Miniprotein binders against q56419. Designs and how they scored, part 26

Target 1, 326 residues: q56419
Amino acid sequence: MEGRTLEEVQEEVFKRHGVLVPKKELEDLAKALEEAGLLLTEKVEARLKEEEEKLKRERPMRLAGLSYPEGEREARAFLEAFRASYPGEGEEARVLLMPHLEPSRVPEVYGAALAALEKTPPPERIYLVGVAHRPLKEKAAALPVPFQTPFGPALPDLPALQALDALLPFELFNTPLAFREEHSLELPLFFLKGRFPEARVLPLLVARRSPELGEALKVVLRDFPGLLVLAVDLSHVGPRFGDTPLTRTLAEEARRRDLGFLERLAEGEPEAALAFLGANPTRIDGVEVVASLLPLLRERKGKVLAHRLDLEAPTLSAVGAGTLVL
Short names: E, the ipSAE of ESMFold2; O, the ipSAE of OpenDDE; V2, 0.75 times the mean of E and O plus 0.25 times the DockQ between their complexes.

## First folded at step 5 (miniprotein)

Design Cah
Fold by ESMFold2-Fast, scan of step 5:
Structure Cah (fold): chain B 326 residues (1-326), chain A 104 residues (1-104)
Amino acid sequence: as target 1 above (326 residues)
Amino acid sequence: SMEEKIRELAEKLAKLAQELAELVKQGADPEEILKKMAEFIRVVKELYELTKEMNNPEAEYWLEMTIELVWEFLDAFLEGNVDMAVQLLRYIAEAAAFLAEALS
């Protein structure tokens, strides 16, 4: 943002939003930004450098005391309560799709994931693939450090991460700061570490479609077998996500689209799942992850264990969540 | 007190970020968005001036996180990436809430 002229900012706003903003409003914003920038430039740079150095050693908990309990005992009780929220039995998973939204909003969906993990032999490692909620320098990234949890640190599988890095056309360890605040990894990891305390982890973020990631992972999984976890949320509908207020019809459509997507994945047809969404697109943050991992999802049949469209009445919005085993 | 003032400003910042997210999502008048952004940036500046006088590493961390997210938000907004801009405003609101909590 620094270095742009008011004329350039005005043109950019016009191009993106179709409105020519008065110079005075842009001048007021520019003045506020200049004043803030002069005070913060060096401090921000020093802090980012310090934070990046800390992330070379470990990734601390950010959501402890908020989305899950800080203490090990309380965390264990919390996990068991989520399991109890799902009345069904799980099925063994070689691939698990689970959500990463706030767990308290969809306890039965996380409970279904826990049920599947109970039926799954303890893996030596977990390939945990989340969605980048901050920009990455490349299409995907990983952070090769211990991730703290109430159950102890989840240790990185360094040999497997290095093998993956060697097969990719870009540097895998490219945006450490993106992992500082990333709930799509932290929230699923809480549940995974609670069930498989000895498993090592490959914490992976996908920002954009990376077919090369899926091809590389297929090779690495042969030498380093493990559980593949796709931590993705489903439909995002309503005003909170830039859409019209949620009606009964739109909610039913979102449920149908989520289930149609999951059922096609369960049939081992991930291209059909993506095509199904392409006909009538909705905001599913898992699309880029599924599109990247096609080689790992083809011809692998499974079952949808749970699905919920979580309604946010105050915002007339909803987020879909599901648990799928393959 | 200074801590109460900083907490009030952090709470105001979180509310402004939520209001900005709503305006951006609705495709509101860019002039309205820019006015609220200017107010938002001034609150951030005032928070920084106050918190740098305090020995509170947790509060300083969340303020610095908020500043970084603001720059990312501005870039996303100018690129016309509405989804990313809204997501970043949500993160800003969360960071500001943590800042307020660290000062409580």
Scores: ipSAE 0.012, ipTM 0.454, lowest interface PAE 8.7, mean pLDDT 81

Design Cb (at its last look DockQ between E and O 0.04; V2 from the best seeds 0.00; counts 0 for: pae O 9.7 > 1.5, SAP 77.729 > 70, placed apart)
Fold by ESMFold2, look of step 7:
Structure Cb (fold): chain B 326 residues (1-326), chain A 104 residues (1-104)
Amino acid sequence: as target 1 above (326 residues)
Amino acid sequence: SMEEKIRELAEKLAKLAQELAELVKQGADPEEILKKMEEFILVVIELYELTKEMNNPEAEYWLEMTIELVWEFLDAFEEGNVDDAVELLRYIAEAAAFLAEALS
């Protein structure tokens, strides 16, 4: 609220849209919000500082009892139910693409991931690459602490994380608060930890494409072999995402974009997959992760095991999810 | 129930944010926009007051996000950036809907 008067803002809005908002009433509303917002901001800031200190030791479960069961026995049964939702057979994965969408909305897509993991030798470590839903200080980040799960803590692979940090032109261990509620790591990790309880984890987030990350990971993976997991969703279409209401035509376009993207990845052609999307009109969120990891995806052929474009009935919107093995 | 009241207010906020976004996008009458904004702001304040002592981390996250987005919206509106203001109101509607879902 600095730099311009309310009168100047009011006149600018009027010029653009023919709207003139009364000055006095706007000032009264802004002042009321400012006072309430300032009090909330101070409390929020203090709480966030406290949460940041806690995140230096561990990342607790945020979705237990909401997206998956809190108890280990119930969590195991939950995993088996999801595996049963995909009656097919998986294939061995060196690279796995899986969703981070709410599991109950795409059960067979997560089931396909579990089927692939059944065919995959237990890795020493998992490179789990999610999508940052809050800003990062850099293009990518990691949090080198245990992530709690119903199956016990997923321990960080500190030597591999340190090797990765050393190769990047920026500090890898940045923005701990971005991990606090990051479901793109927590939801896939539940399934991965349940299947590979002894694997250590590199919990990574991408905010914006970083070619440096992919080049560094290629080097680190040579010395610290493991399973690479891209925890990404696909198309986001409909009013919640700024589109017209979801129509059959928009849904068909989103499905076409999702499958075309996945199929080009399955042919070992990640640059072609990105080019296929053009301006990314259906907002596939896997784009930034794929663009970062090009050196790890080139010439790796595989198979699309599952896909769903899931309708969000309350918002008349949809989100795509898929399972790809490479 | 306090949680039921908060859920109903969050649903109301989501609806108000979407209605306000449409009014601003279409260049509606300034008095209609201001009246809707008053309703919207008062619901934000009431939600803040009711949820300050809630022990529900998911709901607290979405309320916190909603408040931050409201300040971003006010900044965009003061700058005369109508497109950003409309987009931010849509994000506020989403955050409020998630807050309501967290209390279901």
Scores: ipSAE 0.016, ipTM 0.462, lowest interface PAE 5.5, mean pLDDT 84
Fold by OpenDDE base, second read of step 6:
Structure Cb (fold): chain B 326 residues (1-326), chain A 104 residues (1-104)
Amino acid sequence: as target 1 above (326 residues)
Amino acid sequence: SMEEKIRELAEKLAKLAQELAELVKQGADPEEILKKMEEFILVVIELYELTKEMNNPEAEYWLEMTIELVWEFLDAFEEGNVDDAVELLRYIAEAAAFLAEALS
């Protein structure tokens, strides 16, 4: 929300809910809530602490039975159906950019990712870099625990994670709660684990651009080779994201920016890709991830396999998704 | 101190977010939800006003994050996406907790 003021929040609340909260009443209410709030804060803190303690052992599935099947048999059928939705052939990937959007919205884009994975030799480890949709204490974080999937647990590569942590100027193992419900890791991981059941995983989240992460990963990848996966969505346009309802013009601009971004990445020019977006007016989700991984994306040539701008009809909004191999 | 006040407000915000999450999850009376939302927003406003006066980049970051999440919550709530709304309120609570920590 670069540029939105509290006055705008107040106005928006008024517009949407018909409630104008006067500043003075806000002050008095704030004081009254302070006294009542101490007890609830303690309970919440205790619950959060309990959840953190659980996350020291494993990360359970949160979207099983919702976004993908919980049962292994059904999950395998799900993978095959998604692969079938993409009529093309994939290419070998050293770097895979794929979406983390709800799979049912962009099946052919996930299908393209699966097609690429079919042409990729099974890696020893997967560096899975997602987008933090929750606050992180640091610019990036990792969770060094098993992630549950219908295909069994995705086990962390602890030696590689430790090597990465040692090269970063901040503590990598921070904000475990941010991983609890983060779909940017869970959804891609379903597909990755299904295709590479023996691969260890480094689950990473980026909240803000971290050049240090890219440089550190470049070093770690020398000693711990693996597949790099960027789990990112592209443009977010429409009322859900602060725009007018989707129009032909807005959709064309979103597509232009998505494809222009992906094409420049495919040419091995990630800095040019970022520069092309400028202020990122269509809110490409993966900007901070790409900005963090520049050293790993430079001079790598590849191919855009799929792209879709998917309309969410109830909100007249749209989200871009793409699959790129490098 | 100003820092202490902001910390207290951040803690209050975290609490309000949780209370609001529970009300939304339970399908409480719209009037009750609205009242709690008012309280919630008031704390956000006060936090914003006070933190702007502070030259603390870490606190500013968490405040900005909190505000972003508040917008996302409002959008989810308007769309009738109760699950997302509840989740976002939890994120707001976490961001507020980080804000409080930045001032400790």
Scores: ipSAE 0.012, ipTM 0.256, lowest interface PAE 8.8, mean pLDDT 86
Fold by ESMFold2-Fast, scan of step 5:
Structure Cb (fold): chain B 326 residues (1-326), chain A 104 residues (1-104)
Amino acid sequence: as target 1 above (326 residues)
Amino acid sequence: SMEEKIRELAEKLAKLAQELAELVKQGADPEEILKKMEEFILVVIELYELTKEMNNPEAEYWLEMTIELVWEFLDAFEEGNVDDAVELLRYIAEAAAFLAEALS
């Protein structure tokens, strides 16, 4: 369209989504970008190159001091507080589904995951499968380096990762920069490392449906047994996620969607879980992970330990979180 | 079709993000930068409105990533993190390109 002003654009955004993008800030940014020009571009490129080089050696903490404490002692107390927020007993897990949402928003859901880990024998390795929040060059990726935590580095299981890479039709160790700011791995890893300090980790990201990943993992898990962890959030509802403002009806639908999905997974019927979401509107980021891991989820019965819908009042949006043991 | 419209908007968003980064690199006139930002925001609003009518799971994945990256861009900008905002334009261009590919 011709002739639309920023003022008209902002009025439309506010009217439809209840969020205002400040016009003066956009004008100020345009001026700052013009003034900084080549220097900002060179600085950003230099930063990306430096970060990529660091990722060849280790993955540093990014959320320490923000989502969890930096110090080991404070981190252990923090972990214990989350466990205390869940009054139930755990169940032994061979497969654990847990969230990667900010932990302070859903403490009882993370507490349920911790309860399950208490009942689970210490694994030699953890297959930690998260969701990519940056574009990946392939359908999935892994970063084969130590991941720093307040409890010490979570060491990669290099033999298992190499076995997995050999079975895939694409390069597993792609897109290192996608791991720089990846909370779907960092937040669950904090809890997993706190409970299983000796376990090695296979940090895996899924971007798109990869049945090849599930088939390869089934083979690798036979030779390298371990705990499979799916770090996924559930329904995403509201303007922050390109949807209408949250209402009581939409919140009820989101809870119904989440629980229907989890209950079908608990019955050992992951195809039925996916079909249920296909028949019901959804923005569950775990869909691509479950679709990729079908061979590992079939015929495993379990239990939903917790579920919550986290409300973000300023944007009238919500994200579902749950803990499922299989 | 609606998918064709979303594809065209995604392609346009990817180009606008790249062009905005290029104008910044050239030290272009602030009026040109503002004009590109205006076009960028209009395309984002149009994509936003079409989200509910998406019936392609792969395209929906890329659309959600594109929207989240735009929200991160706006947040970084609001906080005065111009370096982060510039980096996020690169990721927005990539995600929008994958969205367009998923719809072709």
Scores: ipSAE 0.461, ipTM 0.721, lowest interface PAE 2.3, mean pLDDT 83
ESMFold2 (binder alone), look of step 7: mean pLDDT 86; pTM 0.846
OpenDDE base, look of step 7: ipSAE 0.007; ipTM 0.283

Design Cc
Fold by OpenDDE base, second read of step 6:
Structure Cc (fold): chain B 326 residues (1-326), chain A 104 residues (1-104)
Amino acid sequence: as target 1 above (326 residues)
Amino acid sequence: SMEEKIRELAEKLAKLAQELAELVKQGADPEEIKKKMAEFIIVVMELYLLTKEMNNPEAEYWLEMTIELVWEFLDAFEEGNVDDAVELLRYIAEAAAFLAEALS
């Protein structure tokens, strides 16, 4: 536990019980938990190993019944409702940037993605590149197993995954546990599988920028053509992310950065998009993914179909989401 | 009894996990989340300390699972992965409930 957490615990105990627990005692408890966690580490490791072994077979749904319906019929109605939430028409996508935020927060943005998919010929395979919100052993990873969806399993393209692995300087099939609960793949996959039930999938996660991944994918796409999907969110601003409560100024800055980023991508200038963000003060989620896929984004022109900065009112925080086709 | 106390703590943990999940999901006041987090961590610590000496394999299994999930939750929360954090809190609540049942 970080010292800050112990102080917080100390404060809470004091507030609630009127007892000031010495920080040392909390440290000892934390250490004991850590040590116990370490002792439990063998058993925990054994369990983690068991979970890893399960993930060698399939990746089960984690958000069914929560973020989307579990039943196929209800799931189809869900797709239709989301599509209806976007009044516009889509465009054919060779590259699709779409969100991975909770769908109910930005329905029209997902609707725009569905609109684009309507204009896209069914791909043989989908390269689904998400954001790792858990540590990876390498810069990027893949899980070469079926992903469960309400529409049936999304089956991996093993030949294409193997071809990709062979071109990377690191083992692609690493950190399977990072995929267990990763929503950046699961949520977009729901929409993609619903639209393209026969497409094979390459589920990929990026933890940190990997230029090697983009170069390798560029080669693989020649022999294994498919739809490239970037499942990324945009700005994260407000108290949840270390800022002051959302103000008009902060919201305008977040929107400016989101749209400026997307517009430069739409112009086929991904390096300019990254440069525009600089230190990324509004914490655009998709930066590492875009930085990894530069070779695939260069000179591709497209269109921004939707954008929303969604307020989470209880935290006075906001998250940006967008849909871009290239 | 020690078992009864552990059961009560497990039930309390399950409740706290649910409450914390709701706060995080709703994006509640950071101070409120911080308070709930502190309560949550205290109960985890108490559960660990009391169950460490308990010779119940089923309870031990669920305690270990709970602790594993707590670490994963803390990581997800620190990384700002709210959706994962909320999901992990739900799993913690479930594991804690199973722990409580194992001691019933």
Scores: ipSAE 0.021, ipTM 0.239, lowest interface PAE 7.3, mean pLDDT 86
Fold by ESMFold2-Fast, scan of step 5:
Structure Cc (fold): chain B 326 residues (1-326), chain A 104 residues (1-104)
Amino acid sequence: as target 1 above (326 residues)
Amino acid sequence: SMEEKIRELAEKLAKLAQELAELVKQGADPEEIKKKMAEFIIVVMELYLLTKEMNNPEAEYWLEMTIELVWEFLDAFEEGNVDDAVELLRYIAEAAAFLAEALS
């Protein structure tokens, strides 16, 4: 590595965290790792094993008191405040695309999702498809346990999950630990459970393109009809995501890219949406989800209800969020 | 190509993350841990600089996960949460390995 390259890298780190990582901090980390040693490794392994065992019984709340209120009464008021943040009316959804970004950053976008849920008849079950933020052993995974919420546990649809598992060429229940801290499921589920307290859920994570998942889901949805929810964020731009600092021009490009993607999905043209992103490359975590679910998205027309590019000022970065009904 | 360079860096990152976790397990000398940590940070930073023109969506997914895990790792370190940092090194190693595989 040459000195100029190192200076550029140090500048990126500084722009992201507002500090340089000095030699002293690396020394402190090395010392801490040495002091923990084998005992820390054993402690981490024991903790992971214990947490995996707990996940066989239920998935506890991780973001209660942080992203949403712990108490049922406060949680209900929180939902109504988000709904009130969106001045428009919703539309009935058979498929709902909504974000999993921190809700307080994009309240109007979550409000639009709530408006759509108000117009949607209560489903017997929700197919909640999020994006894995931890590596999965297979292309996709599910966790067949109750997910705790302030509105009570969201119960798994075990017959539908088992029907899905039977149709897949891989074991569906393959990585329980990936669900421990998964906000792409927890945050949408908070809103979905608040609106549809009686609905069972299929909590699904996608890590890699799985056309077999979309084909299997098409079969399962025929026998076990329900609401399909894609919990995905849109453009990830700026230094936090390995890109240049956000400028007005880059923000406009990201907004145009997000809307172009959503509008093609709204026309029932998911392959065109993916091709559009291929021609206009960006980091959209929804790509793998959309590519996996093609059979469920084709020929479904709908409407983009809301879109926002949320600026993370300290890092000069941004994340796009949108609500789409199909 | 740039993708081949990213693949090589991803493979190196996966190996360094695994070796760093193993040095912790062995209670190795602080100087050895510091040396591996420095190599780890340099590789992360080199990989980060090469993100701008990636045109492989599967690799882009794993690259984004790898970068986000590195931020979580640095945050855990700053909080003094060494046990979470060690756990995150395992996830970084796995994500970087999948990144390398996506570029094969």
Scores: ipSAE 0.328, ipTM 0.684, lowest interface PAE 3.9, mean pLDDT 83

Design Cd (at its last look DockQ between E and O 0.25; V2 from the best seeds 0.00; counts 0 for: pae E 9.2 > 1.5, SAP 80.079 > 70)
Fold by ESMFold2-Fast, scan of step 5:
Structure Cd (fold): chain B 326 residues (1-326), chain A 104 residues (1-104)
Amino acid sequence: as target 1 above (326 residues)
Amino acid sequence: SMEEKIRELAEKLAKLAQELAELVKQGADPEEIIKKMEEFIRVVLELYELTKEMNNPEAEYWLEMTIELVWEFLDAFLEGNVDDAVELLRYIAEAAAFLAEALS
């Protein structure tokens, strides 16, 4: 029955997004789609072509005014407020694992990352590895253009990107549209550019396990030394992520999984960290990045500086976030 | 098997996403669009329940992406951002196709 199905849709949307949509509103939206169908699809096709063409020149800010301030002065104050939210001292990082979820949700975790960057000598370049939230044509991709930030453009390290491309069995500069709206790069980059304004960047997305990427990066890092940043979130629990509503037990289990994973990475044992997660690694979005970068993480000891499990109310879901220096 | 069931559902979801985009392009009746969307959501809910039992890391990645894209689609659609919703249908079709491929 159509009405019953719409009730199921309304209930599921409420569980995942915290809103109830009346049946009549859904019907009105479907009518709007009918009336604008051909023009909307042609408009979207034209927009995608135009956006792809623009991405050959630069990657604009998408989250300015939403997740961070647009103005440089306000952006600087924002950074310092996040640093102040973490009462501890940082540690020098050769490899930094930091989150990419909305910063205001876990300010002390981003503050810990800033503390680590404060103790780290300014790198000539940053290898920024995020997680693809759009399909990629290959297992990994990069976009070799300036990324706009409130602190000015983060310039690509073209020689290092070209060296990396030459070592890979696939074209690295695939799927530019995947970078148009990618928070796993944009949000960490805001913090990294604010602290290292002169550093060039290699903006990299991992979609699936790519051991060839880790092997190639190990070679490129010898000729083009820099800071390696893994921009990954940890546990994803609750209805939004295909699980039951969050309970105290499930939250405690998620915290134990996050910390067990991070502590094994801190011991220089990334294979043990992956094995610790067991048969359901998709509960942590950093798994594909860690699995791809094994040669860069082995035998590198470090410290977990911060961890938090943040509740996504009203969906009864949560996302884990942590800061690890290696 | 469970992986075969997930593959069949992923193929069905990819087809439904493409058909939704095509119905919108053709200016089909709202009732037809709603019916296709209801079927689309049923397939997503079925995939949602199977998430925990999959033992294929590549397929798990594509399943998670597919489900997240569907919720982004619903958010855009319900907020009246119809052109964003149509764009997301393309990404859903591609992610679901990769999910099906990962299950061979």
Scores: ipSAE 0.495, ipTM 0.779, lowest interface PAE 2.3, mean pLDDT 84
Fold by OpenDDE base, second read of step 6:
Structure Cd (fold): chain B 326 residues (1-326), chain A 104 residues (1-104)
Amino acid sequence: as target 1 above (326 residues)
Amino acid sequence: SMEEKIRELAEKLAKLAQELAELVKQGADPEEIIKKMEEFIRVVLELYELTKEMNNPEAEYWLEMTIELVWEFLDAFLEGNVDDAVELLRYIAEAAAFLAEALS
């Protein structure tokens, strides 16, 4: 069976999905494969175990120098520039929905989040609920360790985390490796820590809808008040996500679903927001998070501050991002 | 049935991900790694095409997760981050297994 050449793979991907993987990237992949075969990878499992042990102490930055500056001075300038990208004023947030997409793709959406944070009194703690882009052992998880940022470590609220764990029917502190590379926490946390340096954080991930989480958090929030942050993206459309290349019709449908979802949340009707999506054909990222937090979103009225559907040109795909305050 | 075929492909993908991870860990011959990678990609693509017509929310979730992880794997691999690539293959195997279970 004659092995397919990289060119044949490229052609097949193009024919089937309408995505042209650049030849250079395929060459780089081939080179990386060749180098990987030469690398002493026998230690990978040992290294992963070591990384898991490290995560018992702290979560290091993974995207510093890539998605945001590593240095504090440069990081502050970065925050200011993002805030400047949003020309409007924010509103006080008790609940903030914001993106976790690469910041450079949707600067004004992050700017809107910063605008909202400017109008928000400094919270004692932030409940940061992200999306698990890796499998979890349970429906949700937490990592009760400091998260490194350019502004210093974001310290966990251990008493509140323990209170939450005690109310859940499953072990909250599970799957630590899922947090290692999870950008849905790291990217929002940069902005949150920069604005509220003294706030403690509860870093939470949702893999699957957990009504238990919402009910438990509702109780915990009474004794441990704080800002609730939903770090979620919206529609994911195009070849990268299983669709044809982005068309006007597909983009309009994605925007319609994103805005319809956010508007219903802004009206305090999270169940209506979920029902509006149905089978979620445009793959709104935050549905499992919202479904888990229904008790905290009901009857809360707010405002949509920003929305963008951002094109990833190399893949002819697009991702929706929005900022909502409640 | 279409569901049965998707389940079989998901199971196959999980197996291939594990095998590929093992090959990379052992520093196997590049030709063998490339061959396994090609087979892996073919199964991913076939799985993706077939699931477009599926109406199972749980299966759809795990399929989406699997696809996202595959892209992350490719990115990590292209960047030469072998450790992350191997870890992501493990996650792909797990997600694919959950997909198979959702269709059982």
Scores: ipSAE 0.022, ipTM 0.327, lowest interface PAE 5.6, mean pLDDT 85
Fold by ESMFold2, look of step 7:
Structure Cd (fold): chain B 326 residues (1-326), chain A 104 residues (1-104)
Amino acid sequence: as target 1 above (326 residues)
Amino acid sequence: SMEEKIRELAEKLAKLAQELAELVKQGADPEEIIKKMEEFIRVVLELYELTKEMNNPEAEYWLEMTIELVWEFLDAFLEGNVDDAVELLRYIAEAAAFLAEALS
């Protein structure tokens, strides 16, 4: 098992607690956990290889019946309910920033995205850029397969994906399993596919900032115009995220960071938006995506349509979500 | 049934993790913390033995996550990183809850 030797662990416990744990009991524990870990690793690896082969053909829905309805009729009603949660009018978007937080927690934020889509001419394709929640082999990745939705499959734009891959200094199609459970693509895609049923999709993930990705996308978008979507959440604060308990002061700071970030993006100043966050003390989720896409965000002015810092009362934590059109 | 027994143990595991987090946070007597850890680990081992026979990939995933988090917790606790240790016990409780849900 990872880490220290059994004797090292025993000695460290003794030094800190003044009580020597019986060596036999610690040895039995370590052996049992090691055996369990080995068996689970073998089983998990076999399951993951099977899942990876399935992902070479399509990406199935994982959140149907959980985050959105399974049936198409119910899914369309769901979209209309979310649109109704936002009382305002949208703006045409060439770039749309929208959340990937559980939709029922921020209905008006998703409603604002729908309002923007109503004002947006149907694109031939959507560049959907999410945040990797599992490690990638490279700074960014794509999965060039249909993503299933209640509205039918969202088909990949293979020519645009191939053009993008050719311009990058790394292989773009590098980590299929990272897409298996990736809600930062699935949740926004539900809304996008519902409004643009004929658009193809470039499903992209960013793990670490990649200036090369932004430069390559700028070139690809010239030949393959479409809608750019940043599917990102904002501040993450509170004990669930490693902070002290959520206070009024911490919540107000998170709101200030969220809105200051969005406002600077809306002024066409993405470098200033990043600089405003500094060390990113409230852990805004969108930083690596914005940092990757600077060439596509500069000098694009727009409007913040919605924002909410959503409280998780049971965990005394909060997550921010927003809708921005550029 | 086997599923009912495993679910009950997973719920017990989540409760034990929460209790252990409070003991660590409060700076309880080291002997009491160690005894609670032994009880906690014994439940993990019992769950492992029972789930080996089920061929339930979701349950196996959450059990593996629980075991990995236990080792991370031990590292943090031995380094004296109390805040990290408490945080890891909260994640362990969440993983145990997902394990219990996988079996319902």
Scores: ipSAE 0.008, ipTM 0.216, lowest interface PAE 9.2, mean pLDDT 83
ESMFold2 (binder alone), look of step 7: mean pLDDT 85; pTM 0.837
OpenDDE base, look of step 7: ipSAE 0.018; ipTM 0.315

